# VHH binders against Putative lipid kinase MamU (mamU), part 23

Target 1, 297 residues: Putative lipid kinase MamU (mamU), of Paramagnetospirillum magneticum (q2w8p4)
Amino acid sequence: MRIAAIINERAGTVACLSPPVVAARLSAIWTSLGHQAHVTLAEGKDMGRAIRKACRDPAVHAVIIGGGDGSLSRSLKHVVGSGKSLGVLPLGTMNYVARQFGVPFDLDRAAVALADAVPTPTDLGRVNDRFFLIRACLGAFPEFIRSRDEARRKGGSFLDGALAGLTGLARGHRLIEAELIGPDVQARIATSFFMVSNNMCRDSDPFQLERERMDGATLGVYIGQGAGPFSLMDLGLQVAMGRWASNEALIRGSLPWLEIRTRQRKPLVSIDGEVEKMEAPFRFDILPGVLPMLVPK
Key: E = the ipSAE of ESMFold2; O = the ipSAE of OpenDDE; V2 = 0.75 times the mean of E and O plus 0.25 times the DockQ between their complexes.

## First folded at step 15 (VHH; framework vhh_podentamig1)

Design z1 (from y0 with T28H; at its last look DockQ between E and O 0.32; V2 from the best seeds 0.44)
Fold by ESMFold2, look of step 15:
Structure z1 (fold): chain B 297 residues (1-297), chain A 122 residues (1-122)
Amino acid sequence: as target 1 above (297 residues)
Amino acid sequence: EVQLVESGGGLVQPGRSLTLSCAASGFHFSWYAMGWYRQAPGKQRELVAAIWGKSTYYADSVKGRFTISRDNAKNSIYLQMNSLRPEDTALYYCARGKTFDTLSGSYEFDYWGQGTQVTVSS
C-alpha cells in the first residue's frame, strides 16, 4: 500500500535516535514489506502542512504519524473525512493512543505491525470545533498540568512536576460553576472539574488511561465532587492511581452529547493533554466510527 | 428499566428514629440527583430531602432531624429520620432527578418508587 509517514523530529525519542536514522529505518522496513513509503521529517507548522498534503493525496492509502499524543491530536482535523487510515508510532513520552491500540513501543516492531494492520473504525470525541482521541478536561486538571509543565520547563524532575501540579491545584479555584445541558440531565452545579473522555474509562495501572472500548459510541463524563484541599488531594491520588470506574469521588455518566456552560467565559481546558483557553459554552459529542485506525493484529 | 425500591417504613412512637433505604437499578446511579418525597393524607407530595454528589437539600420542616445519604457502590440512598413527630406520618417515596440547581436547592424528579409507609403514633 502507499504509506505517507510524517515524523515529528522534535519528539524526544526521535531526537535521541537521530531523525534521519529514524526515517531511513522506517523507509527500509516498509519497502522490504512491499509497500511504497514516503517518510517526511517535520516540526511545528510544517508537520500540519505535511499531514494535510498527505491526506489530500489520492494515491496515499495510510497516513502514519510519528510522535506523541499531542502531535496525533493536532492531526485529527486533517484525517477525519479524508478517506485515509491513520496509524501512530509511539515516539512521545506517554503515548496513550499507542497503548490503547496495542502498538508495540519498539520502533521496528511498530512499523511492521502498522504495515500489516487493517483499518478499524474508531470513535472520536469532539468539543466545539476540536477533535480528541483521549479526553478533554475543565477545572482542576488544566491547572495541575500547567503547574507541572512549568516546573518541568525550569528543569525539575518528574516528581518536582507532580508536586508543583498538586500545589497549583490547591492554589487555583477549587470549584467551577456551570450549567449542564444533556439528553438526560439538565442542571446548574458547582464542581471541582469535568473530564469528558472518548468512551468510558476503566480502572487501569498508574499512568495508563484505558477506555473500555473505542467503538461504544459514547462519551464518558466524569465530575469531581471534591470541596476543600483534602478532597481535591484524595481525588487527585485516586486518578493518579488509575481509578476511574471504581472512584467513589467521581460522578460518572455515559451519554452521546453534553453541553457545559461555565460562568467563566474562557476557562483553561486540556484537550488530549494540551492546555489552552477556550470560549464557553463547550458542546461535546461523540462521532461513532469516523476514524479508521490501523490496529495491529 | 428504571427501578426504585423503598424499604424501612413502619409504625414508631414519637421521638423515636427510623432509617429508610432505596435501592436503585437500571441507570447510571451517580449521574442523577436522588431524593425523598412524602405525601400525607389530604396533602400534596412534598420534597423532604435531595442529594447530588455531596450537595444536599432539606425541607425546613425536617432540617436538623433528617439526614439524606447515598452509597454509589450499592446504588442506594438512605433517609435517617430522628426525633419523629406525628406530622411526619406519610408515604415516603424515593425519586430520581433529572433537572436541578444545587446552588439554589431546586430539584425536579422524573421517576418515583411505590413508597414505604411511615406512621408516627402513640
Scores: ipSAE 0.590, ipTM 0.824, lowest interface PAE 1.4, mean pLDDT 83
Fold by OpenDDE, look of step 15:
Structure z1 (fold): chain B 297 residues (1-297), chain A 122 residues (1-122)
Amino acid sequence: as target 1 above (297 residues)
Amino acid sequence: EVQLVESGGGLVQPGRSLTLSCAASGFHFSWYAMGWYRQAPGKQRELVAAIWGKSTYYADSVKGRFTISRDNAKNSIYLQMNSLRPEDTALYYCARGKTFDTLSGSYEFDYWGQGTQVTVSS
């Protein structure tokens, strides 16, 4: 097959290995396996342009994104409907998607695995006009992430980021007051934690987010419970520990669609780890099997 | 259509136990808080107990004696009433939550069943 690989030059793993070296290695591996591969190093807006170009090329069969979950998430608007298969090289920090689909974290092994991978129809979540492969969050979590990442960009340690994140939780936008509208559900809620996932989450290792499956044609919806700051802390701890299904502090359910009408007009939202302000209301739905993902055998 | 059907009421002597059941239909049961209200003759309706997920609430008058539980697979809630007193005599209503404040633990309710009569008398 003909592979177009777009590698994020700012990805942590790439920076450590040297971007040109990574590109050369990938090209060599795929060529040796009988594939035609074009590897592009890019960052920021240039990455988006490269992905778009690849998706529009009729000769390309697969688009492989080298980067983190954010890079992958941003590629979805180009890949969906293009007829191309999507692969991921786990070159980011968390790499939830790569983990979900069993892509090795070793670069060489990952490249080999992707070369022999099978395009597998995968569900995709959507919120308004944005696709998400992992999850979308409202409430305290986006604030936490924003503050954490800001600290890290400034050269802070993991601990610095965490502390910054906690400080961010003190900001006034952590509480979500919303009306939920879905199949046979209409309720008003107030919570600091609201998450919509692509399919239901299962219990996982700490700091992981694993779905039960990626073809269940459902959204997972999670609402935090608790009375006061201690309950919120406990909820955060349980979530961090990967207790998605067994966490009693979470109300969870599966829905094919959900509309959220927030009191706040433009709250902070996290989409696959990327934080942005998005205007309410939020319309969530699941798109069954619309994304062909390269899944290693 | 939202339906709540209570059962299990009756006449009991003081100190005895009784379990009320409520079967719910017409909505996504697991998403809603559920509760029990009661209304005694000449008194206002009062919240007795509520449940959302594993979080529970009890009125002071029934704490330690009553237990609310739910079975999402059966779309049902239950009220185990122990050590019943004459003052517990009332019409008991199953109720669906309307507003759920997950931070304060406060609930508002919008639908009620027809009620089941509980009479505690010697």
Scores: ipSAE 0.375, ipTM 0.721, lowest interface PAE 1.8, mean pLDDT 89
ESMFold2 (binder alone), look of step 15: mean pLDDT 82; pTM 0.821

Design z2 (from y0 with S30N; at its last look DockQ between E and O 0.72; V2 from the best seeds 0.70)
Fold by ESMFold2, look of step 15:
Structure z2 (fold): chain B 297 residues (1-297), chain A 122 residues (1-122)
Amino acid sequence: as target 1 above (297 residues)
Amino acid sequence: EVQLVESGGGLVQPGRSLTLSCAASGFTFNWYAMGWYRQAPGKQRELVAAIWGKSTYYADSVKGRFTISRDNAKNSIYLQMNSLRPEDTALYYCARGKTFDTLSGSYEFDYWGQGTQVTVSS
């Protein structure tokens, strides 16, 4: 197939291995397997430009993104509607998308697996104008991420980041007032957080936030209603321990769409792990089968 | 198909306690608001208690005496009724709803059970 691979040269694995070495190895592997491959190293805004160019090229069949979940998440706006298949090389830290689709973490085996992969229609979540593959969150979860990231920017370890995140979760005890509008809800509530996932999370493996399937044509909606900082700390600890599905304060639903109107006009949100301020209201939709993912056999 | 099955009603003396239960099926139980209504002969239906997640509502006439709870693992809600009075005599029925405001305590319900009779008399 005709592959355009765009590799985030600042991704952790790429930085460790040297970006030109990664690019050469990928090109060699795909060429030896009979594919026409063009590998581009990029970062920041150059990633978006390279991806957009590849998606506009009628000769390209597949666009492969090398990086973490954030790099992949930001590429979705260029790939959706392009007619191209999307592949993931797990070159970031957490690589939840690669885990979901069973992409090997070894660079060589990942490259081979993607070359043999079958394009598989995959659902996509959308909040307003933004696509997401994993989840979008409001409330206590974005504060966890913000606190963790700040600690890590100041030179903290992974454990320091986790501890700072739990502290931020405890500080986020203020409930969010919101209106919910959906096909099976019309409500005004107060909540500690919202999490909207692309398909339902697997209860037996909530620790990894793995989805049961990626073609169920539904959003997973999770609402935390623990009151006070002690309840939020307990919820955060249970989530870290992989026990969040058993929390009595957690409300769960499956919906094709949902609108959330927060009292705050521009709260902090997390979209596939990337934190930003976004103007309310938040319209969530599931988009069934719109993304042809390269899924290894 | 949505099904709501009440049980636990009966004849009790004033001042005694009774626990009603409602088994739910045919929907994602945890997502919806649930509640208990009662209707005495010749009177309008009255919302007694409601619950969504951890948010609860009680009618003034039962506050401090009745407690609503839910068990998501068993798809059930319960109404613990203490210090029962003759005016609590009514047909009690379980309800499910998707329209509510937990901040103001307003709940609307779209499905109802058959009811269970509670009679408080000496």
Scores: ipSAE 0.654, ipTM 0.856, lowest interface PAE 0.9, mean pLDDT 83
Fold by OpenDDE, look of step 15:
Structure z2 (fold): chain B 297 residues (1-297), chain A 122 residues (1-122)
Amino acid sequence: as target 1 above (297 residues)
Amino acid sequence: EVQLVESGGGLVQPGRSLTLSCAASGFTFNWYAMGWYRQAPGKQRELVAAIWGKSTYYADSVKGRFTISRDNAKNSIYLQMNSLRPEDTALYYCARGKTFDTLSGSYEFDYWGQGTQVTVSS
């Protein structure tokens, strides 16, 4: 097959290995396996342009994103409907998507695995006009992520980032008052934690977001209980520990769609780990099998 | 299809205790508020207790005597009734929530079981 690989030059793993070296290595591996591969190094807005170009090329069969979950998430608007298969090289920090689909974290092994991978129809979540492959969050979590990432950008360690995130939570609290409208439910709630995931999350190891499946044609909806700081801390700990299904602090639902109306017009939202302001109301739905993902055998 | 099946009703003397159970199926149990209604002869159906997650509601007439709980693993809710009175005599219904307002404490329900009879008499 013909592969277009777009590698994020800012990805942590890439920076450590030297971007040109990574590109050459990937090209060599895929060529040796009988594939035609074009590897592009890019960052920021240039990455988006490269992905768009690849998706519009009729000769390209697969688009492989080298980067983190954010890079992958930003590629969705180009890949969906293009007819191209999407692959991921786990070059980011958390790499939830790569983990979900069993892509090795070793660069060489990942490249080999993707070369022999099978395009697999995968569900995609949507909030308003934005696709998400992992989750979208409202409330305290976006603030946590923002603060964490800010600390990391300043050269902080993982621990520094985590502490910064917690401090951010303490300052903002970010209690959301919202009206929920679903197929059979209407609810008014106040919560600091609201998460909508692509398919249901199962209990997992700490710091993992593992879904039960990626073709269940459902959204997972999780609402935190408790408005106090201690409750939020406990909830955060439980979530960090991978307790999604068994966590009694969470109200959990499986829905094909959900509308959230907030008092705040443009609250902070996290989409696949990237934080942005988005205008309410929030319309969530699931798109079954619309994304062909390269899944290693 | 939504199904609610009540059990645990019976005849008891005043001052005694009784525990009602409701087994739910046909929907994502954890997502919905659940509740207990009762209807005495010649009276309107009234909400007795409700639960959504860890939030609970009780009618004034049963507050301090009744306890509602849920087991998400078993898709079940329970109503522990202590210090029963003759006025508690009614057909008790398990119900699924339709509209929830946790800020005001308002609950509306749309599905009910067949009910279980509780009779308190000396």
Scores: ipSAE 0.735, ipTM 0.869, lowest interface PAE 0.7, mean pLDDT 92
ESMFold2 (binder alone), look of step 15: mean pLDDT 80; pTM 0.811

Design z3 (from y0 with A33T; at its last look DockQ between E and O 0.26; V2 from the best seeds 0.00; counts 0 for: pae O 3.3 > 2)
Fold by OpenDDE, look of step 15:
Structure z3 (fold): chain B 297 residues (1-297), chain A 122 residues (1-122)
Amino acid sequence: as target 1 above (297 residues)
Amino acid sequence: EVQLVESGGGLVQPGRSLTLSCAASGFTFSWYTMGWYRQAPGKQRELVAAIWGKSTYYADSVKGRFTISRDNAKNSIYLQMNSLRPEDTALYYCARGKTFDTLSGSYEFDYWGQGTQVTVSS
């Protein structure tokens, strides 16, 4: 097959190995396996342009994104409907998507695995006009992530980031007041933690986010319980420990769609780990099998 | 259509125990706070107990004596009433929550069952 690989030059793993070296290595591997591969190194807006170009090329069969979950998430608007298969090289920090689909974290092994991977119809979540492959969050979590990432960008350690995140929770409005409208749900809630996932989450190892499946044609909806900062801390700990299904501090449900009308007009939202302000209301739905993902055998 | 059906009421002597049950249908049970109200003759309806997930609320008048629980698999809630007193005599209603404030513990309810009569008398 003809592969277009777009590698994020800012990805941690790439930076450590040298971007040109990574590109050459990937090209060599795929060529040796009988594939035609074009590897592009890019960052920022240029990455988006490269992905768009690849998705519009009729000769390309697969688009492989080298980067983190954020890079992958940003590629969705180009890949969906293009007819191209999407692959991921886990070159980011968390790499939830790669983990979900069993892509090796070793670069060479990942490249080989993707070359022999099978395009597999995968569900995609959507909030308003934005796709997400992992989850979208409202409340305290986006603020935590924003603060954490800011500290890390400034050269902070993992611990520094975590502490910054916790401090961030104390600064802004973390409570989400919203009306929920679903097929058989209509309720007003106030919570500091609201998460919508692509399919239901199962219990996992600490700091992991694993779905039960990626073709269940459902959204997972999770609402935090408890009153006050202590409850939020406990909830955060449980979530960090990977207790999604067994966490009694969470109300969880499976829905094909959900509308959230927040009191705030433009709250902070995290989408696949990236934080942004988005205007309410929020319309969530699931798109069954719309994304062909390269899944290693 | 939302339906709430209470059962388990009756006549009991003071100091005895009684368990009320409520079967719910017509909505996603696990999403909602559920509760028990009661209304005594000549008095206003009052919230007795409420439950969302594992979080519970009790009126001061029943604290330590009543226990609310839920079974999501059966779409049911229960009210275990111990050490019953004559002042507990009332029509007890199962209720579905409309609003949930997880921080303040405030709840509003929008649907009620037909009620089950509890009478405590010597």
Scores: ipSAE 0.052, ipTM 0.529, lowest interface PAE 3.3, mean pLDDT 88
Fold by ESMFold2, look of step 15:
Structure z3 (fold): chain B 297 residues (1-297), chain A 122 residues (1-122)
Amino acid sequence: as target 1 above (297 residues)
Amino acid sequence: EVQLVESGGGLVQPGRSLTLSCAASGFTFSWYTMGWYRQAPGKQRELVAAIWGKSTYYADSVKGRFTISRDNAKNSIYLQMNSLRPEDTALYYCARGKTFDTLSGSYEFDYWGQGTQVTVSS
């Protein structure tokens, strides 16, 4: 197939091996397997331009993005509707997308696996005009996850990650006051934790954030129901243990769409790990099967 | 398919206690408001208690005597009925609703079980 690979040269793995060496190695692997591959090194705004160019090129069949979940998340707007398959090389820190689809973390094995992968229709989440492949969050949860993931990345134990997450919750908690509107809900809430995921999460290994499936045509909606510091600590511990379906501190739902109207006009949101202010109201939709992901056999 | 199965009803003397259970299946249990309704012969069905997450509602006639609870791990709700009176005699239904609005106290229920009979007789 005709592969356009765009590699974030600032990704840690790429920096350790030298960006030109990584590019040459990927090109050599794919060429030896009979593919026509072009590997581009880029950073910042140049990544977006390179990805857009590849998605508009009629000769390109697959776009492979080398980086972390953030690089992938920012690229979704260019890939959806382009007719191209999307592959991911796990060159970032947590690489949740690569983990969900079973892409090997070894660079050579990942390149080989993607070369023989099948395009698989994959659901995509949307909040207003932004796509997300993993999740969107409001409230204290982004700080917990950031703190936990940092501790685990630095080689900390599972307990070290949980403790870091709890300190993040203690530093950053604020209540979200909002109205929820959906096909089976109309409610006013105040909560410190609100997450919408692409499909439902299941209880799983803490490092995977595993979905039950990526073609279930549903959003997962998770609302924290405790108040005060003790309830927030319990929520943080349960999330650190990867408990989504069995978590007594969460109300969870499966919905094709949801609207949340926050009292604050432009609260902070986390979209696939990227934090920004976004103007309310927030309309969430599931987009079934719109993303052909390259999934290893 | 949504299923709600009540149990725990029976004949009891006034002043005694009884615990009703409802096992639920076929839906994501923790998302929904759950409630208990009752219907005495010749009377309209009335909401007795409701629960969404940890928020509860009780009809005035049962406040202080009845307690609703839920166990999301077992997909079940319970109604602990203390200090039972002959007026509590009714068929008790488990119900599922869309949500419970704590500000207005309004709620909409869309599924019911077949009920379990509670008879309080002197």
Scores: ipSAE 0.253, ipTM 0.590, lowest interface PAE 3.2, mean pLDDT 82
ESMFold2 (binder alone), look of step 15: mean pLDDT 81; pTM 0.809

Design z4 (from y0 with Y107W; at its last look DockQ between E and O 0.86; V2 from the best seeds 0.69)
Fold by ESMFold2, look of step 15:
Structure z4 (fold): chain B 297 residues (1-297), chain A 122 residues (1-122)
Amino acid sequence: as target 1 above (297 residues)
Amino acid sequence: EVQLVESGGGLVQPGRSLTLSCAASGFTFSWYAMGWYRQAPGKQRELVAAIWGKSTYYADSVKGRFTISRDNAKNSIYLQMNSLRPEDTALYYCARGKTFDTLSGSWEFDYWGQGTQVTVSS
């Protein structure tokens, strides 16, 4: 098959091993397995341009994106509706998507696994006009992520990012008043945060967002309970322990859509780990089976 | 199918306590508001207590005497009824919420069980 691979040259694994070496190694592996592979090194907006070009190329069967979850998230708009299968190389830090689909973290093994993978229809989450593979968050998490990412972009270590994130969490702890509108619920509430995931999360190792499945045709909805320091501490502890399905500090639901109307007109949101401002209200829905994902057997 | 099954009712002397239970099934329990209604003979049903997450509501007639709680692992809610009075005699219904506002205290419910009788008498 014809593979177009677009590799984020700024991803930590790629930078450490030398981008040209990574590209040559991937090309050699796929060629040895009988595939035609074109590997492009890119960064920033050039990633999007290269991915879009590959998705429009009628000769290409599969687009493989090498980078972290953020690179993948930004690429979804180019892949949906293109007729191409999407593969992921786990070249970032957390690699939640690669873990979810069982892609090996060793570069060579990942390349081999993706070459033999079966395209599998996979659900996609959507908030307003933005797709997500993992989740979208409002409230405390966007502030944590923004502060962490700012520190890391300035060359800070992982610990510097984590410390900056905790500072951002402290600033963003205020309650969000919101109206919820869903299939059989209409409510006005106050909470410390909302998280809406692509399918339901299961309990996992701390800070991991493993979903029970990626074809359940449902959003997972998680709402922090109550106001005050005890609610925030209990929530933080449970999330730190990786508890999502069993977390009594969260109200959780499984539903095909949800609208959240916040008082803030354009609050910060986190979408697959990337923070941006988005205008309320937030209409979430699930798109069943729209993403043909390359899943290792 | 949504099912709500109440239990724990009975005859009790004034001033004593009683705990009602409601077992729920057929829906994602944690997502919904839950509550207790009661209906005394010749009267319309009234909301006694409600809960969504940790947010609670109590009717003025039961504040300080009744406590609603929920256990999401058991898909159950409870009503602890202390210092019972003859005026608390009623059929008590478990209910699931449809529309609510935890800030203003407005609660509407659209599913309920068959009820459990509480009779407070000497």
Scores: ipSAE 0.513, ipTM 0.793, lowest interface PAE 1.9, mean pLDDT 83
Fold by OpenDDE, look of step 15:
Structure z4 (fold): chain B 297 residues (1-297), chain A 122 residues (1-122)
Amino acid sequence: as target 1 above (297 residues)
Amino acid sequence: EVQLVESGGGLVQPGRSLTLSCAASGFTFSWYAMGWYRQAPGKQRELVAAIWGKSTYYADSVKGRFTISRDNAKNSIYLQMNSLRPEDTALYYCARGKTFDTLSGSWEFDYWGQGTQVTVSS
C-alpha cells in the first residue's frame, strides 16, 4: 500500500531521537516491507496542511499520524469521509488511542505492526462540529489539563505538571450548572466533572482510559458526584486509578446522543486532551463505524 | 423493555420495620434517577423518596424514618422503612425518573412497577 506518514516534530519521542532520523528509519522499514511510503515532518499548522494533502491524494491508501492523541484528534476532520485508513504512531505522552488499538510503543515495532494492520471500522464521537476519538470533558478537568500543560511547557516534570493541575483545580473550582437532555431524561444538575467518551469506559490500570469496545455505537457519559473540593479530589484520584465502571462517585450512562445546555456561554472544553473554549449548547452524538483505523493483527 | 419489579411488602404492626426492593431491567440503571411512590386507598399517588447518584429526596411525612438506597451492580433500589405507622399503609411503586432538578428538588417519573402492598395494622 501507499502510506503517507505525517510526523509531529514536537512530539516528545521525536525530539529525543532527531526528527530526520525518525523519518529515515520509518521510510526504510516500510520500504523493506514492500510499501511505498512518504514521510513528512511537520509541526503546528503545517501538520494540518500535510494531513489534508495526504487525504486528498487518490494514490494514498493510509494516513499515519506520528504524535500524541491531540495530533490524531486534529487529523479527524480531514480523514473522515476521505476513504483513507488512519494509523497512529504513539509518539506522544499518554497515547490512549495507540494503547486502545494495541499499537506497540517501540517505534520500529509500531511501524512494522502498522504495515500489516487491518482497516477496522471504528466509532467516532462528535460534539457540535468537532470529532473526538477518546473523550470530551467539561468542568474542572479542562482547567486541570490547561494548568498541567502550562507547567510542562515551562520545563516541569510530570509531577510538577500534576501538582500544577491540582492547584489549577483549586483555583478555578469550575462547577458547571447544566441542563441535560437525552433520549428519555431531562435533568438540571451542577457538577465539576462531566465526561463524554467514545464508547463506554471499563475499569483499567492507573492512568489508562480503555474503552470496552470501539464499535459499540454508544457514547459513555460520566457525571461527577459532589460539589466540594475534597469530593473533586477523591473523584480525580479514582478516575486516575482507572475506576470508570466501578466508581460510585460517577453517574454513568450509555447514550446515543446527549445535549448539554450550560449557563456559561463559552465554557472551557477538553477534546481528546486539547483544551479550547466552545460555545454552548453542546450536542453530542456517536457516528458508528465511520473511521477506518489501522489495527495491528 | 423497561421493567420494574417490587418486592418486600407485607403486613406489619405499628413501630416495626420493613424493607422494600425493586429490581430494574431494560435500561442503563446507573444513569437514571429512581424513586418510590405510594398510593393509599382513596388518596392520590405521592412521591415518597427519590435517588440519583448520591442525591436523595424524601417526603416530609417519611423524613427520618425512611431511607432510599441503590445498588447499581444489582440494578436495584431499596426503601428501608422504620417506625411504621398506620398512615403508611399503601401500595408502594418503584419508579424511573423522567425529569428532575437536583438543584430545586423537583422530581418527575414515568415508569412504574406493579407495586407491592404495605399494610400497617395492630
Scores: ipSAE 0.756, ipTM 0.879, lowest interface PAE 0.6, mean pLDDT 92
ESMFold2 (binder alone), look of step 15: mean pLDDT 81; pTM 0.815

